Miniprotein binders against 7-carboxy-7-deazaguanine synthase (queE). Designs and how they scored, part 1

All scores and structures are predictions.

Target 1, 235 residues: 7-carboxy-7-deazaguanine synthase (queE), of Hyperthermus butylicus (a2bj90)
Amino acid sequence: MSRSARRKTSALNTVLRVVEVFASIQGEGPFTGTYSVFVRLAGCNLRCPFCDTRYAWSLEAGKPLGVEELVEEIARYEPSLVVITGGEPLLQRHPLNSLVEGLESLGLRVQLETNGILPAPARDEQLWRVYHVVSPKDVPVRVPGAKLHPSWVDYARATGRAWFKFLVANEQHVREVAEYVAKLGIPRSRVYIMPLTPEKLDMKELLELHSRIASLAVKWRLNFSPRLHLLVQLP
Below, numbering starts at 1 at the first letter of every chain, in headers, positions and changes, except where a header shows other numbers.
F, E and O stand for the ipSAE by ESMFold2-Fast, ESMFold2 and OpenDDE, each averaged over both directions (binder to target, target to binder). V2 = 0.75 x the mean of E and O + 0.25 x the DockQ between their complexes.
[cut] marks letters that were taken out.
The coordinates of atoms that the task and the answers printed are left out; those that the model quotes come from them. Centres of patches stay.

## First folded at step 10 (miniprotein; from q7 with E79M)

Design q16
Fold by OpenDDE base, look of step 11:
Order: C-alpha cells, then structure tokens, then sequence
Structure q16 (fold): chain B 235 residues (1-235), chain A 82 residues (1-82)
C-alpha cells in the first residue's frame, strides 16, 4: 500500500491577497459578453503608464482571504466564468492553484489574465487546465522588464487554451504586433488587438477609437477585442 | 504628483542579483522610500515609491552603477503621475 504522501498544503498556500470580487460581463478577449465573477488579486511587478487598475499594484491594497471562503463567495454568484485578474495574479501562484482546484471541483470555468512575464503553467499545476489571456507589455508599448516568457508560446501550442491580447492605438502598433507574433510563431487566430484607451475619452471618442482599431484588425487579419464594459458602462 | 522608479535586473548568477538588490533596498530605505520587489529565478522587479524627482534620479543612477558593478542587465523607468 503506497502511502500517497498527501502534500500538506502549507497554510501559506491557502490565503490570497484580494482587492475586490464582483460580478459583471467579461468585456475583453475570447469570452467577451460572458457573465463573469472577477477576482482582482493584489500586487504587480509592473507599473504600466496605461494601467486602469493602479489601485491593485501594491500587495498591501489586497486583504488576505482564505481560498475556501473565496470559493464559497464566488459560487454564490452562479457565474458562467470566473476571471482571475489583478495586478499580476501569478505573483500568488501557489494559493492561486488551490483556488483553481476549488473552483473546478464545483464545475466552474476559469480564465486567468496575466502579463506573460512569469512562466506559463506546468502540466502538474491546476492552472494548466484553465484558459489564459496573456497581455504582453513589451509590444507595442515597451514597459521595462515586461519581456514575454517563452513558455507561453509553448503552452498555447500544446493546449490551445491561451490567447494573446495587445493594446494598440494606431496602425504602427498593429504592424509591430503582427511582426512580433510572426517572429515568435504565435498563430494569428490566437491574437487579439484591443484599443489603448486614454482616461479622458468621452463616449464618442471611445466609439471612434473602437471603430478605427476594429477596421485595422480586419485589414491585418487579427481578432478584435472591444472594451465592452466601458461601452456599456459596467465594471 | 506621485513619483516612482521601476527597476528590472537580470543576471546569470542569482547571488550577484541578490547583492545588488540588497544594496538598492538599503539605499531606498535610507532615503525614506517605500520598496516592493518580486524575484523570479535570475530576474527581479523593484518598485520604489514616495520619491521626489531628485531622489528618483539618484536611485535610477545608483541602480545603473550597481548593474555595472555586479554585471547585471538593467532597465530603469522613472514614472510621474499627476
């Protein structure tokens, strides 16, 4: 009788620093329009000048929450998708794997949003099973230290559960994205371009920007991600 | 306005990376700045906040010197937010 060493999940693997939990519509990427619960984790290894969630940058901005309590809170919303976002969720990788295990045990679908700087999930991680939207920060606008980890390309090819979302403001940015994905061997069917939105845009300017970037997506044969939540005035 | 410095180091030897990180943390604390850092293997991201422009420039210069001294790749960004 082989004693399956139950790895005692150390108490450290059972607590996440969480900024907020809320229900909304997924506004971005391949799951746009899905009724979702968002779990915004605290802490980010970047300070992007265009970040819309700056309040999540510090680890101190999050409250410590138990994984079990968080699973119960999420389940009460009856979500069609659980979106794990934040600053950078993979900074809390160990308790995040425990969260995913809990959510999957309830039959909930999970999507992770990541900057792609940290390594992709390994086959033995619970994170291997979920969907990933990777948002590189090295192209078209380079943030220092934001180089995409190569393992995300390998993960995308192996699983088909990863997409790459790029913020773009103009045709030059779209060209740079097209060159970047070609160089890395990322399939175009997995690439989304999304409007880079300045904070001061009114609804008219926001719609005009969406129209321009969507037209560029068609021209360059890339997928388009709206910022649907901004267009419909949801969180 | 809020000023912060983002520093990235990469090294072949993680011990040289750690020495540079420790010196930079010490400097930031002596200057009364808030420091957060994230280590992943031979890479570190350092965020220093609560700075004047002069202090931010001094930290940015010191980060480059430490990178030269310890043979690190370095990227530095000073950010200003109104």
Amino acid sequence: as target 1 above (235 residues)
Amino acid sequence: SKIWVQIFFEADDPEELKKALEELIKLAKELGAKVEYFIEGNRVWIIIEGLSEEVAEKIAEEAKKLAEEYGLEVEVLIMKWE
Scores: ipSAE 0.556, ipTM 0.840, lowest interface PAE 1.0, mean pLDDT 92
Fold by ESMFold2, look of step 11:
Structure q16 (fold): chain B 235 residues (1-235), chain A 82 residues (1-82)
Amino acid sequence: as target 1 above (235 residues)
Amino acid sequence: SKIWVQIFFEADDPEELKKALEELIKLAKELGAKVEYFIEGNRVWIIIEGLSEEVAEKIAEEAKKLAEEYGLEVEVLIMKWE
């Protein structure tokens, strides 16, 4: 009660830099297949070679939107899940917590996608109560400054609300991921491997890659994530 | 045909971090490059674009020199793509 009585933020003064808001199907990770509204926030602290949303890298790519109006826009879609993604959403942590508060007040379920470089939510943050899919960028190919913050492993164990997702192209990558998660103490039940899809990949090649990576997931006893939206040609 | 330099600094002292960042921004501006950066605690991520290959290598070398001067940990990557 004492946490709920605090003056945390004023929704009237809270603004997010938003690249796009759209309805689609969550195509990746533990919530694959869920009717979702995606909120893509601007700004990223990384420039990954394999990023498929490069248009969200700059903070200037986003339009300023008030949290109250954003909540109303999202609610009109009647989503089963709200996916907050980006860039890196935690670069806008303060107004992001306000957005989560507004969405939760309407009973909307929220999932965050993050590169895991910034710390996991504290117990007194609104983000503490949402679901997180963490995609570390220091394996299999290391990106500068992409070290996973250790608090994410602790958060996942304490709450059960975080999963770890890795892009892989072949078995050597899967081996590297397996070694990485074992070293960090990340349980296999929390780990997804997902096909690393080049930009110029036809449907036959996409299906072959999915089949290959899914077979490796079974072999290595890891969860498999499709890129379902690519297979069904949704945004 | 497009070139980026990604630089990561980490320091024990945030004042040393800020000084190194300011010098790097100054150099990038003198060379006509676009700079974006993000600060969290004693860590900074710096992205510099609009570079030739020669200038990108100069920026990367200067970042390493600044890290040595100010006692920072540094990671640098030059990115090239179409």
Scores: ipSAE 0.496, ipTM 0.792, lowest interface PAE 2.2, mean pLDDT 89

## First folded at step 14 (miniprotein)

Design w1
Fold by ESMFold2, look of step 14:
Structure w1 (fold): chain B 235 residues (1-235), chain A 93 residues (1-93)
Amino acid sequence: as target 1 above (235 residues)
Amino acid sequence: SKIYVQIFFEADDPEELKKALEELIKLAKELGAKVEYFIEGNRVWIIIEGLSEEVAEKIAEEALKLAEEYGLEVEVMIMKWKNGKEVWIYKEK
């Protein structure tokens, strides 16, 4: 960046389209188990097979909320972590940077969930200091236009604040993920594999799937992510 | 059941991208379908819904034709929900 310290203003946008705000636990990835407030933003540039938040796909699903109002609402929960998710939150990048600024001013820790198609944060963005869990959607199932933007690997190397999470159902999927991350130069210490959970699993089936994927994570020297919220039946 | 057509175009020249997008929007509107799209640089993601299977196939084929006409990279998928189960089909010419 030639001007990494330049002032960043969310020009022209102070409103986010928000589907829901709620408290729960973070059930996935490196912050599993953390008391969190989830902010689900509307709109997604993909329609992925097995998406579990299809109700957030359309921008019409969100209601406009002012950023300062949203910061106040979030703060009332006294969260240990604020998880910004969606749809695809980076579709609302400009007001999202304003939200992050407000949350940071209160000392709140922020994690973003993204499909990684849009570029990683620039050094002069408020999002630069946020933790990111990036879920590429071109492996193991190829979704049109889901190519991971190359800046995410560069960002992860430069900052250490990004991890890459993949849904898998079996060892063939894990092999495909391993080949993918090796090709892109993503270190395995930054990679999580997570059970691909069909809509209709009983608790025994869910635990068995977790056991199989966890064993594969050990075999392939990758990190394992549960879907803890499903195991404990939280949103 | 709901049907979606997902279309991705990429081009070196954004004018070609814009022309293809506009023609797809026009076709989808004429067929009574709902369109959402997202643009970033020389890339566009197009999502069309409110379709019968027959109309979805027609739109997918037109997207492939437009990509050839305007020299675009293209990816197309039709996704359906049937009996609570998702099914997806990639389209190639």
Scores: ipSAE 0.680, ipTM 0.860, lowest interface PAE 1.4, mean pLDDT 89
Fold by ESMFold2, fold request of step 23:
Structure w1 (fold): chain B 235 residues (1-235), chain A 93 residues (1-93)
Amino acid sequence: as target 1 above (235 residues)
Amino acid sequence: SKIYVQIFFEADDPEELKKALEELIKLAKELGAKVEYFIEGNRVWIIIEGLSEEVAEKIAEEALKLAEEYGLEVEVMIMKWKNGKEVWIYKEK
């Protein structure tokens, strides 16, 4: 089989359950401020108390889309970054690897957002080559079965393409995060703390929370992540 | 507002994990609940919804019982409403 024919057959036979595709600004983590296309995949293995994307929890929330169709849709936005998020995108690992292959063939930069419960990518996966922002859900608030898979720390060391992002509301949470990352051997340069916004806040409250958490990031010598899209009222 | 029961099982023996999962799914469906589950290796995440508080407590208790019966590690949490707010309640052996 020709290379072109093999590529088309692989992409056509792979389907993702997708909740939404939209353009916006990456508001969180190391790529904050980047013009991005977000691909929100359906399904999550957790039901976190403070989740802000509950509409993506069920696998039934997604519509089936072929990988080639999805790549074509994403490309039309001319994104600087493609952010794959969800629910938990790694629940759809096989077609997700096909999507990454298609996006990379067009030279598009890809970032995955994951709760880190499922193993980090193997070296022979297309996901090995993309950026990952890992948000563990066992600190400071513990969710059942939310233990970070240890392979993510190994992956971060081997590739330099993973960062760890934690929602915090106060200094005690920051202390818990600091202890957690120290135990796991995660260097502080790979750690982001981000404001925990468990309910809708007005703009003044949101800014005050950002100020408090940013000050704590400086004090603890950790990276700060805003929730920039909330501050500028983008999706 | 919805009530959710979140159950995590982990086992040394995947067959015992499968049996416990099948029994829990059967019970949840008999009680009119919607079930989603996700399996990875020797681990299972189970999400049950469409419940009254009474049924949620019953399912949580049965999950703990099944874990003892099949020798599983287990974590259980109920998300429910109390006084107009969502609360999360860990259930322990």
Scores: ipSAE 0.670, ipTM 0.852, lowest interface PAE 1.4, mean pLDDT 89
Fold by ESMFold2, look of step 16:
Structure w1 (fold): chain B 235 residues (1-235), chain A 93 residues (1-93)
Amino acid sequence: as target 1 above (235 residues)
Amino acid sequence: SKIYVQIFFEADDPEELKKALEELIKLAKELGAKVEYFIEGNRVWIIIEGLSEEVAEKIAEEALKLAEEYGLEVEVMIMKWKNGKEVWIYKEK
C-alpha cells in the first residue's frame, strides 16, 4: 500500500465503542432547547450516585462503530448540534478526536459532556475547537478520583468554550458549589446549577424541585439549568 | 441491586501504581469479583463489582493497605442498596 492509501485505510478503521445514537433536544446547560443528535459513548471511570445513564458505565455496553460510518449516521439526522456524551467520552480520546474531525468537516456543531477528570483538550486536538460542558463530580458529593483537572479552568478562560454544571438538591449544596467555583476561579457566568433528580420523581415533584433550584440560582446569581428533556418527556 | 467498590490510586512512581493495581486485581478475581480499571498517567480508577458486602469490605481494606505499602494516594467508596435506596460509604485510612 502507498503512504496515502495506508493513511486512508487507517483512518477508516478508527473505532468508537458506542452505546446509542438518537435524536432529541439538548435538555441541559447553555444549549438547552437545541435539536440535537446524542452520541453516547461506552465506559466511565466513575460510578456516581444518581447517575441516570448507568447502562453506559461499562465499556462492554458499547458496540464498535467505525468513525466514518458514525459520521454518516449522525449526518442523516440533520442535527443543529451533535452532543457527545456517555459514560465519560474522554476515555476514548483518540478516536473521539477523529469523530470530531469528521463532524466538523460537514459543518456540524459539536458539544462534549465530560466529568472533567481527564485533562482539557490541547491546542493541537480537534476537541480544542468544540464546546464543552464540564460536570465536576467532587462537589457537593465527593466521588473517588473525581477531582476536576485544573486545565479545564485554564481552557475555559483561554477559549470561552467551556461551562461548568453542578447537580444540587438544596441551598447547602449551592453554597458549597459557590465556594468551590470561587476557590477555583471559575466565573459565575460560566456556572450552572441543575436539579439533582433522584430516581423516579413524578412530574409534580420534578417541577417543584426545578422551581426551588431555579429560585436558588437567582438568589445566588448563578445560571440555572433545567433537565428539560425530563420535563417534556423526551429521551 | 448491586454492590460496587470504587477505588482511586495516585502515585509519583508508575511502577508502584502498577504493582498495587495488579495485586488488587488478583485479589478481586480470587474472590469472584469483576474488575474494570482505567489508567491515565500516574492515576488509576478501579471499579469492582459482583460482590457480597463482606467481600466489598475486604477489598476496600486491601486497597487502603496497598496504598500504605506502596505510598499511594487513595480514595475508596462502597456503593450498595439499602431499604430500596442507593447508599455510599466512604473508606479512609
Scores: ipSAE 0.645, ipTM 0.843, lowest interface PAE 1.5, mean pLDDT 89
Fold by ESMFold2, fold request of step 23:
Structure w1 (fold): chain B 235 residues (1-235), chain A 93 residues (1-93)
Amino acid sequence: as target 1 above (235 residues)
Amino acid sequence: SKIYVQIFFEADDPEELKKALEELIKLAKELGAKVEYFIEGNRVWIIIEGLSEEVAEKIAEEALKLAEEYGLEVEVMIMKWKNGKEVWIYKEK
């Protein structure tokens, strides 16, 4: 199709509001260390006091991009993993499913990051087949309306493609997370605790915090997630 | 630094939810605030910004009043900065 027809077709299919697209290393969770392209979608249904991506909160922070155009941009990076994050990506669920379809048609591996408030993918969604890292915001600190949708636990059991990641600052937080996941029936093999990095820490403090939280992960028999990109100073 | 009011409503009856939402949006706009909201099923997340502290408190109080009037479950939090520190205030009843 001509260049004009291609743009018209893309605009008619789906549009995502996108804050940024960039290459980096996945620094968190089960895919830590993977060469990745990050797609940060605009809009979030929460305003968390500890959010470090506040520039993506408003839907107005994103620029409209057609799904076909976005797939082409992502593919040029030749990523080993595409990480869809945001704000809360599931606020743009319909065009997000179209993006996933396009990425998978090119053989690209996809991971979604979500706060888990909206329901897990249904079997007939393209998102059903991708990996999910779910970060509930109702423990250890409760944010209004941040209750994890119970379908995420069902989805994790049915597919094995979801993991649960929690920011913690100390052992009391870890205890609360452990009680929470036990109550919900989330197996500890699917649970990551990750350092809550408040304010600006120097590298020594950051390493000490990592060591402390990693030791707690061992003590509580949970997986540990670093903030690797912070340790190696990548975006 | 900006002040945010975030409000969560949940109800069995989506009509009561929508009425409360509409009244809250009207008040916030009359007071010069910007409003974003997201609806999923019988749940609504409402984010309001562009506020003074006085306006934020008024909106939070109205949200609690509307929830009582329409029989909604409600959670409200005001987020602001004071003396270079984040301060967040959970408003209940």
Scores: ipSAE 0.672, ipTM 0.850, lowest interface PAE 1.3, mean pLDDT 89
Fold by OpenDDE base, look of step 14:
Structure w1 (fold): chain B 235 residues (1-235), chain A 93 residues (1-93)
Amino acid sequence: as target 1 above (235 residues)
Amino acid sequence: SKIYVQIFFEADDPEELKKALEELIKLAKELGAKVEYFIEGNRVWIIIEGLSEEVAEKIAEEALKLAEEYGLEVEVMIMKWKNGKEVWIYKEK
């Protein structure tokens, strides 16, 4: 079967719905402080009450953008990391694999942000090679159908390229996260707790919340994720 | 302020899931609501943007009824505004 037949199936998976592309500092998770280009994809299978990117929820949000054009746009920023986020990036799984292939071909590091509801990457996907920060939405604040797909625990164990980030507002939430990760067999070294900001806080309130949650992270022997971008007033 | 009904169905039989989804989509359209849905195997996430609290409650009630009729696992939440604050209400069988 000739080399020409494999090229035609690649054409359908070459367009992403993109809300925005911007350069900033990664404010969250294991890559906090990294100069990054953010690619925010459109569409989400959830409507989380605490979502700060509600404008990305609709599949009709954003614009269709070719993978090649998007790779070129990202490369112009000379990023230390490419962060793929959105609503839920894995809703665009097929063209997302093509994007990852293009970015990796340029030697760019890629991190995905996902809600963990959809299956983890399979070994034959380009997504298998990248870093993943999984943010479950079933604990401590439950969203309908937000159950973490079990394959993410297996992926984390197999690759060491996944972390789990939980939004918490108080010690009860931290307890629930600790119990949840223990039940699933997720190592504590892979768990981050991050301040839940349900309302617009002023800078003083935001700092106080960070301090409280960071202290709880130490007490409960979990990693702490800031919302650094909010603290330094970056996108 | 927008009112959302978030529905999750899970079934052993994907065909029963599809029937329930089709009926719920029909009802939502008849009530003038916007529907988005995402299917993966035997699971579906349905997001309905309602026009009123009454429409949201009717949709939530029908989702629970359809889940019982078709033997589905179901989770339902209504997200609305009350007194200038966002409120979410879980509906259980």
Scores: ipSAE 0.777, ipTM 0.910, lowest interface PAE 0.7, mean pLDDT 92

